# VH-VL binders against Protein-tyrosine-phosphatase MKP1 (MKP1), part 4

Target 1, 143 residues: Protein-tyrosine-phosphatase MKP1 (MKP1), of Arabidopsis thaliana (Mouse-ear cress) (q9c5s1r149to291)
Amino acid sequence: ECSKVADHIYVGGDAVAKDKSILKNNGITHILNCVGFICPEYFKSDFCYRSLWLQDSPSEDITSILYDVFDYFEDVREQSGRIFVHCCQGVSRSTSLVIAYLMWREGQSFDDAFQYVKSARGIADPNMGFACQLLQCQKRVHA

## First folded at step 9 (VH-VL)

Design z1 (from x1 with heavy chain Y103P)
Fold by OpenDDE, look of step 9:
Structure z1 (fold): chain C 143 residues (1-143), chain A 121 residues (1-121), chain B 107 residues (1-107)
Amino acid sequence: as target 1 above (143 residues)
Amino acid sequence: EVQLVESGGGLVQPGRSLRLSCTASGFTFGDYAMDWVRQAPGKGLEWVAEIRSKAYGGTTYYAESVKGRFTISRDDSKSIVYLQMNSLRTEDTALYYCTRERPFQYYFDYWGKGTTVTVSS
Amino acid sequence: DIQMTQSPSSVSASVGDRVTITCRASQSIRSYLNWYQQKPGKAPKLLIYKASSLQSGVPSRFSGSGSGTDFTLTISSLQPEDFASYFCQQGYSTPWTFGGGTKVEME
């Protein structure tokens, strides 16, 4: 499903990423592809694309790309657009980035942001490495 | 201070090859995408190639005019980006700039002084 | 590919003048438009990014506006050091493309 998490943020998996009608019906204007090595940018003439090449591994460093991702999310918001953030299944990689953004943008704790995302997308489940990295980010931001 | 220093330019005949290098300093090289942009004498700017950082897959992109002939690569351990230019043509004559690219925003915030490539028979 | 049409190709102006340069994209590029200044014999210099954000160190007399397909670079009061060429560049999708440039010359 194309799960609405915030006014301008939607999350999902590859099944939605490759369905132009679902994306258009949800008013999507921008796409963040978290898995560029698996999923292509299906509709480059229809949406603005940015791609990451994230492994769904506890050892994958997501902290190095977070500010770039935040800037992109902010660009979308300022442009009155809607961004669809996807990985393969919309479980770990995509949800982790959205959680991180909510922590940063809204000042939410990891737990609150996670629960918020999970309420919109029930299958949200960041891997332990991503969760730990976000918890460390929380300590730095809220300290 | 961010610095980009190009080298490797020169005069060559059509069909020959050159390899340009750009040595970067003053920033964490591996965090940025690097691009080559060229400017023919008295003409405008033309994007040539991009190589993204490891975090973004290290993917490469090329202008149609150089695709299949030019190869961009990087050595993060040395903070160098390269442009291997094969099968050079007279229309490849230009000043070649190395530029630092901001990820996801895709603007070029720092430029080298350039290195001149002249292709002539 | 996205084509960038820049106008005018040249403009004659005097110190103190208001100078306006326009850039049009062949399709919407949202706000992913950047402006550069290039002086003779020098490398380009970033002036504006994301249509309206002023790069650090750039004088406030430079400003950018626009979204979608139409963009404008404005120099509110031209200074002697502003006589140069200016280029727009879209950062929406590869291949990255530049406008044809605008040369600001002394009248």
Scores: ipSAE 0.919, ipTM 0.958, lowest interface PAE 0.5, mean pLDDT 96
Fold by ESMFold2, look of step 10:
Structure z1 (fold): chain C 143 residues (1-143), chain A 121 residues (1-121), chain B 107 residues (1-107)
Amino acid sequence: as target 1 above (143 residues)
Amino acid sequence: EVQLVESGGGLVQPGRSLRLSCTASGFTFGDYAMDWVRQAPGKGLEWVAEIRSKAYGGTTYYAESVKGRFTISRDDSKSIVYLQMNSLRTEDTALYYCTRERPFQYYFDYWGKGTTVTVSS
Amino acid sequence: DIQMTQSPSSVSASVGDRVTITCRASQSIRSYLNWYQQKPGKAPKLLIYKASSLQSGVPSRFSGSGSGTDFTLTISSLQPEDFASYFCQQGYSTPWTFGGGTKVEME
């Protein structure tokens, strides 16, 4: 399922990532692949790809890449593009990055941003380490 | 203050090897990709190699002109980027710049002053 | 590989002139186009990233525009320190490629 979270942000899993028609029908122009060590860039001729190597582990540090991700999401928005953010299932890694972005851009608390993402994608469930990191980063991203 | 200091350049004969180093300071080195960009005397800029940070796969990329001969590597504990240059050719003669690369946007926001490599018999 | 073509190769101008440099990509690179200035004997310096964003510390007389395949760097009123070479570079996909450069010379 390709879940629309914001005007320029869509979230899903590998099943959507490898379905060109779903991506095109949603007007996707950019892909953020959170799991570059598992999922390839399926349609390099059609979409702009950027990849991260994130494991779904409580010990994985996502805070070091957050502002790079925020800048990329903003670049897509400024280009009037639409970005599809995915991991394997679209549950933890991809949703965590989108939650962080909403905290930063909209000034939302972790809880509010999480509920917003979950209302758009019911299976959203950041692992406990990611959730803790985002809560810790709340004061940083709300500056 | 961000600083990039290249070293290891010199005069070498064709077919020989040379190893360049770039020592970085003033930023969190492990968060950035690092590149080598070269400039032959009186010529334009040519990207040579890239090594990405761990979060981005630690992957390496090379210009076609150097594939199989050059190897980029990094030591995050020392904040050093290396360029191992094997089977050097006269066309590799250039000033070699170490650059810091902004992830996802892929622009080079800081440049060293370069180290000169001259390949001549 | 994405080929970057700059024009003109050289421009003669006077202090106070408006200078326009163009860069064309062989395929769409959306907005992933960067501009660098290189003064003689110096390392390149980033001026503009993602087509139109001015790097910190760069004077406002520099501006960039464009999207897709056609991009422009403009110097609104040339100053003596602006006589230099200018390079575009695409950040869309590897291998990263530079344009051939434009030398801005005193007329």
Scores: ipSAE 0.339, ipTM 0.784, lowest interface PAE 4.0, mean pLDDT 90
Fold by OpenDDE, look of step 11:
Structure z1 (fold): chain C 143 residues (1-143), chain A 121 residues (1-121), chain B 107 residues (1-107)
Amino acid sequence: as target 1 above (143 residues)
Amino acid sequence: EVQLVESGGGLVQPGRSLRLSCTASGFTFGDYAMDWVRQAPGKGLEWVAEIRSKAYGGTTYYAESVKGRFTISRDDSKSIVYLQMNSLRTEDTALYYCTRERPFQYYFDYWGKGTTVTVSS
Amino acid sequence: DIQMTQSPSSVSASVGDRVTITCRASQSIRSYLNWYQQKPGKAPKLLIYKASSLQSGVPSRFSGSGSGTDFTLTISSLQPEDFASYFCQQGYSTPWTFGGGTKVEME
């Protein structure tokens, strides 16, 4: 499903990413593809794409790309757009980035941001590495 | 101070190869995508190739005009980006700029002085 | 590919003049439009990014506006050092493309 997490943020998996009608029906204008090595940018003529090549591994470093991702989310917000953030299943990689953004944007703790995302997308489950990175970087994210 | 210094340009015959280098300094090289942009004499700017940082998968992108002939690569340990140019054509004649690209924003905030490539019989 | 149409190709102006350069994209590029200045024999210099954000160190007489397909670069009061060529560039999707350029020359 295309899960609405915030006013301008939607999360999901590849099944939604490759369904143009679902994306259009949800007013999506921007897409963040977290798994560029698996999923292509399906509809480049219809949406603004940015891609990451994140492994769903505890050893994958997401801290190095967070601020660039935040800027992208902010661009979407300022453009009155809606961003669909997806990985393969919409479970770990995509949700982790959205959690990180909420921590940064709204000053939420990891726990609060995680619960917020999980309330919108029940299957949200950052891998332990991503969770640890976000917890350890909580102060930096809030700065 | 951010600096980009291109080298490797020269005069070559069509069909030959040339490798350009760009040495970067004054910033954390590995955090940025690097691009080559060229400008033919008296003409406008043409994007040639991009290589993204390791954090973004180190992916490469090419203009259609150079795809299959040019290869962009980087050595983060040396802060160098390369452009291997094979099967050069006369229309590849240009001043080649090395540029730093802002991730996800895709503007070029710093440019080198360029290195001239002339392809002529 | 996204085509960028820049106009005019050249403009003659005097010091103190207001100069306006336009750039049109073949499709919406949202706000991902950047402006560069290039002086003869020099590399391009970033002036504006994301349509309206002024790059650090760029004089305030430069401004950018627009979104979607139509964008404008304005020099409110042309200075002697502003005689140069200007290029727009879309950062919406690869391949990155530039406008054809506008040469601002002395009248």
Scores: ipSAE 0.921, ipTM 0.959, lowest interface PAE 0.5, mean pLDDT 96
Fold by ESMFold2, look of step 11:
Order: C-alpha cells, then sequence, then structure tokens
Structure z1 (fold): chain C 143 residues (1-143), chain A 121 residues (1-121), chain B 107 residues (1-107)
C-alpha cells in the first residue's frame, strides 16, 4: 500500500495519495505526483507537492526529467523529510523514478536497484520502455 | 548566452486587449517553465502567470488578480511565450517581465528587460 | 495562498555595515525561499535560492538562512554596489508570491 523503500522515500498509488491519515502516519512531508494530469494535489496545505505528467507507456520519455527528480529527492533528504512518490497503482511510473534515483545515489545497476525496490514493494514493475531507458542511461545516472 | 526579449507593450484603454510576446534564446526552451512577473511604477514585484514545460504537463497558473482575463501560452518550436491580456484595467499598468523558471526549482534565474503596459483612459 | 511579509521596508546604511533583511511566510515553506536584488532601472537578479544557496557570481558577503517561516538575508559588509531593493519569493507552491521588498539606501 504505502511502501517504505528508503529512509526518506515511500511509494504507493492514488488510494494512498488520497488518504491524509496514511500520509501523516508515515511522516510524509513531500509528494511527487507522477500523474498530475489525472490526480490533483489533494492536500496542498499539508504537504509540499511537485507534479509530473507521465503516461504509463513504453514511448514515454522519463530520462529528460531525471535530474530534476533527483534534486527533489535530495532536497527532501537534506531537510530530514519523507517523500511519497505515487502514480495510479504505484507499479510502473513511480517505481521507475525511485529505481533511477537509487542507481544515481547508490551507484547500483538497474537490476540491483530494481530488485531493491521490488523487495520493498512486490508489485513494482516498470514498463518495458522505462526499463530499457534506465538500462540505456545507466552510465549517465551512476555517480 | 540566455536572452529573453519581451515585446507587445503599449498604451491601451481600459477594457481592451493586448498580447505580449517573449522570444527566448541561448537555452533549450522546451525544458523550462516560463513566467510573467509585473512591477507597477514605484512598486514591488507581482507574479502574474506561469506555464510549465511539456514534460511537466504544460500546466498554467495565474495570480488571482488576473485569473479569467489573462492567458499564458507557449510555442516551443519558435521559443516564444505569450501573455494574452483581456479586459485590461488601470491596475494592470506595469512593466511586464518575462522570466525563466527551472522545473521543480521554482526560482526566476533569468529576466528580460520588460515591456511596458499602460492602461489609461 | 502563502503571504510573504518582508521587513524592514527600507534601511539606511553605510558602506561596511552589516545589513540584515527578514522575510516571514504565512505557513511553512521549508527551505523553498529565494532572494532577488533589483538595482534602479534594472530587472531583478537572483541572489540566493533554497534559502541559503548562492547563485553563481554572487559575492560571498551575501548569505541566507532560515527554514519554515522565518528567513534572513545578510550582507556582511555592505559595498557601494549593494544599495538596491531586495525581494524574497517563495517557491513552495503556487501561486508564487514575493515579499513587499526592502530598499537599502545610503545613510
Amino acid sequence: as target 1 above (143 residues)
Amino acid sequence: EVQLVESGGGLVQPGRSLRLSCTASGFTFGDYAMDWVRQAPGKGLEWVAEIRSKAYGGTTYYAESVKGRFTISRDDSKSIVYLQMNSLRTEDTALYYCTRERPFQYYFDYWGKGTTVTVSS
Amino acid sequence: DIQMTQSPSSVSASVGDRVTITCRASQSIRSYLNWYQQKPGKAPKLLIYKASSLQSGVPSRFSGSGSGTDFTLTISSLQPEDFASYFCQQGYSTPWTFGGGTKVEME
């Protein structure tokens, strides 16, 4: 439901995004809404929101926005906050961004980062296009 | 070298319309949000409108004072941002700046010189 | 909407003085506060972003601090080119809002 992937990173779907109690109980301070076209910023007074408009499609380009997302995740970590990253089901879009971040932040391969996220959230399943894009940019996102 | 060049300002009567343009160069225009910020003579800064890049939904936001009257738009192929200003009021008299905004950063790192809009009977 | 209250509205100071300008948000904006300098007849220039990060080319005599609702801009030793107006702006959520400005004038 609301899956803790890292000390400052939580992942889920729209059902959690709509539930202020679950968000507050997990100490969430920041939201990354991957589906701003579909889901509004439900609790603007309570959380800091940043939104993307990603489709769950193999043709959707996620690489152009990765470093902006990494900066936001790092802002949250530096503020000792907790970010909730969501799409509709918390399966493909949100998990792909978190996988990319772990590749960049921890120097993990795509496979290792994916397995790490999947161990925390068993339904994590980036679409084939996202997976290919992350594999393709693996050297770029490694630090 | 980043450049933002505003145009389209002028003297107009209340109730009339005006369209501002801002031509951008020296950066990948489609990657940035663009804003209009205005400054009335001798006054402070007032944010007017924002249009986000396509990757962030192309979403538009407006100050309450202009909502329903002003429309921001962009043409990424020409690197131009527009502000369509309808039903102009005396209170809209200001120097209008075009600004660049990095997504998720939400600060205005480059500003044009501005174009003056005067709304007077 | 997040209201930004900036004080003082003006300050008279001499070259070499330490100048402190404050900005208060009507709700927590965490560290998403930016500072701009505007010289007469010119467009504003970004000075500080994310409360304390200096924009490239900004002298180290400028510093920013604060989080939550209360923020300060400090000029450690005022120089002749620092006589200008200064504005804070929150980057936490739309609508983006500015403080009313502080004019730093020669004493």
Scores: ipSAE 0.393, ipTM 0.813, lowest interface PAE 3.7, mean pLDDT 90

Design z4 (from x1 with heavy chain G58Y)
Fold by OpenDDE, look of step 16:
Structure z4 (fold): chain C 143 residues (1-143), chain A 121 residues (1-121), chain B 107 residues (1-107)
Amino acid sequence: as target 1 above (143 residues)
Amino acid sequence: EVQLVESGGGLVQPGRSLRLSCTASGFTFGDYAMDWVRQAPGKGLEWVAEIRSKAYGYTTYYAESVKGRFTISRDDSKSIVYLQMNSLRTEDTALYYCTRERYFQYYFDYWGKGTTVTVSS
Amino acid sequence: DIQMTQSPSSVSASVGDRVTITCRASQSIRSYLNWYQQKPGKAPKLLIYKASSLQSGVPSRFSGSGSGTDFTLTISSLQPEDFASYFCQQGYSTPWTFGGGTKVEME
């Protein structure tokens, strides 16, 4: 399912990523592929693509790429576009990045941002490593 | 201060090989994609190759004009990016710049002074 | 591949002049357009990124505008140190491509 989280942000898995009709019907203009080593950029002529090679592991460092991801989300917003953020299932990697963005942009706590994302995508479930990293980021931003 | 220093350029005959190096300092090298951009004498800029950081799976990209002949690689432990150039052609003659590339925006915010490659019979 | 058409190829101007350089992409590149300045014997220098964002340390007389396929670099009041070549570059998709360049020279 292509889950709308915010006005310009949608989240999902590979099943949606490879369905051009679903993407177009949702007005998607940009795509963030969190799993470039698994999923290709299916429709390069139709959407703007950016890919990350994130492992769904607690030891995977997502903090190093957060600001660049934020900039990308902001670029999409400023361009009046819509971004589809996906990993394999749209459970951990993609949702974690969106949660992080909401924390950063809106000053939300991890818990609030997580609940917000989960309300839109019920299966959202960042792995413990990602959750811990985001909680640490929260402390830095609000310190 | 960000610094990029290219080396390895020289004069070679067509069909020969050269290996360029770019030593980076002043930033966390491993967090950035690195590119080579070349400029033939009196001409414009031409992107040659890119190697991305770990977050992008160390993926590489090449201009069509150099595919199969050039190989970009990096050693994050040494903060060096390389350009192995095989089967050199006269049209490869250029000043080769090493550049730092930013994520997602894909602009080149720092450039080395370049190293000259001349391919001539 | 995305083709970048830059115009004019050269422009003669005087100090204090307003200079405008245009760049057109063969397809939409959204706002992923960057501008560089290159002085003779020197490496290119980033001026503008994301069509309109001024790189740190770049004088405010430089500005960029545009989106989609048409972009403009403007020097509001040309200074002696601004005589140089300028290049646009699309950062939308690989292969990265540059415009042909514009040489701003003294009238």
Scores: ipSAE 0.657, ipTM 0.898, lowest interface PAE 1.2, mean pLDDT 95
Fold by OpenDDE, look of step 14:
Structure z4 (fold): chain C 143 residues (1-143), chain A 121 residues (1-121), chain B 107 residues (1-107)
Amino acid sequence: as target 1 above (143 residues)
Amino acid sequence: EVQLVESGGGLVQPGRSLRLSCTASGFTFGDYAMDWVRQAPGKGLEWVAEIRSKAYGYTTYYAESVKGRFTISRDDSKSIVYLQMNSLRTEDTALYYCTRERYFQYYFDYWGKGTTVTVSS
Amino acid sequence: DIQMTQSPSSVSASVGDRVTITCRASQSIRSYLNWYQQKPGKAPKLLIYKASSLQSGVPSRFSGSGSGTDFTLTISSLQPEDFASYFCQQGYSTPWTFGGGTKVEME
């Protein structure tokens, strides 16, 4: 499913990423592929792509890329576009980045942001490492 | 302070090889994509190659003019980016700049002073 | 590949003048357009990124505008230190491409 999380943010997995009709029907203009080593950029002529090579592992460092990802999300928002953030299943990697963005953009706690994302994407489940990193980011942002 | 220092330039004959190096300091090198941009004498800027960071799978990209001849690589432990230049041509003559590229925005915010490569028979 | 057409190739101006440089992309690059300044014997310097964002430390007399295919760099009041060459660059898709450059010369 192509799950709408916010006005300009959608989340999903590879099944949606490779379905141009679903993406177009949802007005997607930008795509953030979190798993570039698995999923290609299927429709380069139709959407603006950015790809990350994130492992779904507690040891994967997502903090180093967060602000750049935030800037990308903001670019999309300012352009009145819509971004589809995907990993393989739309469970951990993609949702973690969106959670992080909401924490930063709206000042939400990790718990609030997570529940918000989960309400839109029921299978959202950041791995423990990602969750811990986001909680640490929360401390820094709200300090 | 961010610093990029190129080295390895010189005079070579066509068909020869040369390896450029760029040593970076003042930032977390491994988090950034690095690029080479060249400028022929009295001419404009031409992008040559890019190597992305670990987060982007160390993917590489090349200008069509250098594909199959040049190879960009990096050593994050040493904060160095390399440009292996094989089968050099006279049109490869240029000042070669090392540049730092930002995530997703794809602009070059820091540049080295460059190293000169001259290919002549 | 995306072609970047920059105009004019050169412009003569005086201190205090308003200078406008244009860059046109062969296809839409959204807002992924960057501007650089290069003085003789020096490396390029980033002025504007993402069409209109002023790089830190760059004087406010520099501004960028545009989206899609047409972009403009404006120097509101040319200063002596602004005589240089200027280049646009698209950051939309590889291969990255630069405009041909504009040399701002003293009249």
Scores: ipSAE 0.585, ipTM 0.876, lowest interface PAE 1.1, mean pLDDT 95
Fold by ESMFold2, look of step 16:
Structure z4 (fold): chain C 143 residues (1-143), chain A 121 residues (1-121), chain B 107 residues (1-107)
Amino acid sequence: as target 1 above (143 residues)
Amino acid sequence: EVQLVESGGGLVQPGRSLRLSCTASGFTFGDYAMDWVRQAPGKGLEWVAEIRSKAYGYTTYYAESVKGRFTISRDDSKSIVYLQMNSLRTEDTALYYCTRERYFQYYFDYWGKGTTVTVSS
Amino acid sequence: DIQMTQSPSSVSASVGDRVTITCRASQSIRSYLNWYQQKPGKAPKLLIYKASSLQSGVPSRFSGSGSGTDFTLTISSLQPEDFASYFCQQGYSTPWTFGGGTKVEME
């Protein structure tokens, strides 16, 4: 279903993204859609949408957009809102962005952030390219 | 430093076409969304079009007043944004600014000096 | 589409005055509101983003506040270079829209 990872961050797949009742019942105010080429902004009048066009490929570069994503997560937290971060299955792309955020915001290592996200959402499994990118950029994303 | 230089404006009759260009320098062009914003003589600002970067799907958005007539595009290898304006109307008369957009908050942090488009008989 | 309404349309003020400009959105835009300054014959310049965040290089006499539908730009002590037009703009959802502007002019 809709996995709560932090007070303001929820993660899931397209099945939750297209279910207004689940989103409303979890108090979602904002949506980050990682797969804009597959999933539309289903409820544009109800939620604030921001979209990315990420492929689930080891060669996809996610580091170039990380600070934009961090700013958006912080905007939601400052507004006392709740953001739903999704891709198709909620496994690789969406979880990679949340892992990166925890590394940045909490100063966690990749391994610690990954384990934290995985404890909240057991299917979390960033592809090897995303994992390598986050490991390589730990100095850059740490405060 | 960031620099945006527009060109291609001019005087044109209604129904004709015009192509604006914006040459960018001083930043990694491929990482940013780019926009056109216009200002009619003595009037306020009107957003016209947006094109996002590759990471954001190269998605384009248009103001209703220009949808179907204008096309925004970009050439990342040359660091250029274009605005193809077809079926021009007198209402399209304005100073056209090229702007750089900050992602997710969607504000325009750098503006060119603009290029003037005049549409009259 | 989100309509942005600014008031007043113009204000006459003197150097040293406190100037307040308001902007109202037709629906909640939360904190996604930006402010620009435009001097005659020049391109607009970003002053404030996210309702209250001051752009680098902008003097601290400029401040922004508000959330939801009602927003305010304040100039705490007007300087000669602040006589200009000011525009708000929402960054909540496409299409991006601007307010009609407020001209701040010398009495």
Scores: ipSAE 0.443, ipTM 0.812, lowest interface PAE 3.1, mean pLDDT 90
Fold by ESMFold2, look of step 9:
Structure z4 (fold): chain C 143 residues (1-143), chain A 121 residues (1-121), chain B 107 residues (1-107)
Amino acid sequence: as target 1 above (143 residues)
Amino acid sequence: EVQLVESGGGLVQPGRSLRLSCTASGFTFGDYAMDWVRQAPGKGLEWVAEIRSKAYGYTTYYAESVKGRFTISRDDSKSIVYLQMNSLRTEDTALYYCTRERYFQYYFDYWGKGTTVTVSS
Amino acid sequence: DIQMTQSPSSVSASVGDRVTITCRASQSIRSYLNWYQQKPGKAPKLLIYKASSLQSGVPSRFSGSGSGTDFTLTISSLQPEDFASYFCQQGYSTPWTFGGGTKVEME
C-alpha cells in the first residue's frame, strides 16, 4: 500500500517502490529509499531518488541524519512535489523518519505524530531504538 | 575556515597508477560526503567520484569514464580523502579538485586548489 | 545521463553591463541547478544553489532563476572582479553533470 500521510508525503514498502503505476497514480515525484543497499533505484529516469543506509536495528542512530531528511522533505513541499518514503515493509525505518518530521514541522509530541502516522498506515511500528531516540528528541525538537 | 588541500599529482606514463590525497580541516569531516571533480586543460568540469559519510554507509559512486579504474576512499580519523587511479589514460590528464558536498541537494560548497595529473608517453 | 548545455560559450562585456547566462537541461531537473564561478588559475566557487538561493558571501548582484529545463544566471551590474568563467551543474540525478561553461571577458 502507498499510504498518504501528508499532502506531500507517502509511505510504503518495496512492493510499492517497484510499481511505477502506483507511484505515478499518486503523483510521486521524489523517492527516499531508506534501504539503498537492498533496494535499487527502480525508475531512475522517472523520479528523483535519494538513498539512506538504515538498518532496522535498535542500535542504528537515525538522529544524525534527521535534519538532512527534514530539509529534503521541505524542499519537496516547496516544489509542490510528492515524496514516497520507503524501506522494505514500510513499518519501522520509513515511518520513523516521517514521525520525526511531523514532530519537527508540526510541533507534535512523539505520541501524537505516531498516532497520526498509524492512522494513515496501520502497520507503522518503529523499532524500540528508533522510538526511544524520537522520544528523547521531542524535548529538543519542540524547544 | 574550511580548507581542502590536494596532493599526489604528477607526470606519469599511460597504464601507470597514481594516488591522490585530500586533507580537510575546519569542519566535522565525518559528517560530509566528499567528491573529486576534474578539469582538463582548457576544458570544463567533470565529476569523477563521490564517497558518502559514515551515516550514509560510506557508499561510493563513479563516473562511467573512470569506473573500474579509480577507487575513492576516506580515513575519517585523519580527515583525508583518497583517489586511487589505476590504468591511467591520456584523457585522464586534468587538474583534480577535492570538494565538499551537501548530500541530498548535491552541490559542492567548498573546493581545494587542485593537484595536476599529466598522463603522457 | 542529463546533458547540460550553456549559452553563450563566451560573452564580451563592460563594467556596469547586465550579463545573462543560460543553462538548459536535457530533461527536467526541477530546481536542482547550481552555479559556480571560476576565475583564472583558481578553483570554482559556489554562487547559487537550488536555482535561486544565493550562497553566503556572494554579492547580491548575482541572481538565479528558472526551473524544469531552462535556467538563467544574471549579473545585474558587472564589476571588474566578475570577469571569469561560469558553470552550471545539475544535482537531480547521478552522474552529476556540468555545463560547458561561459567565459565572461572584458570588451
Scores: ipSAE 0.498, ipTM 0.840, lowest interface PAE 2.9, mean pLDDT 91

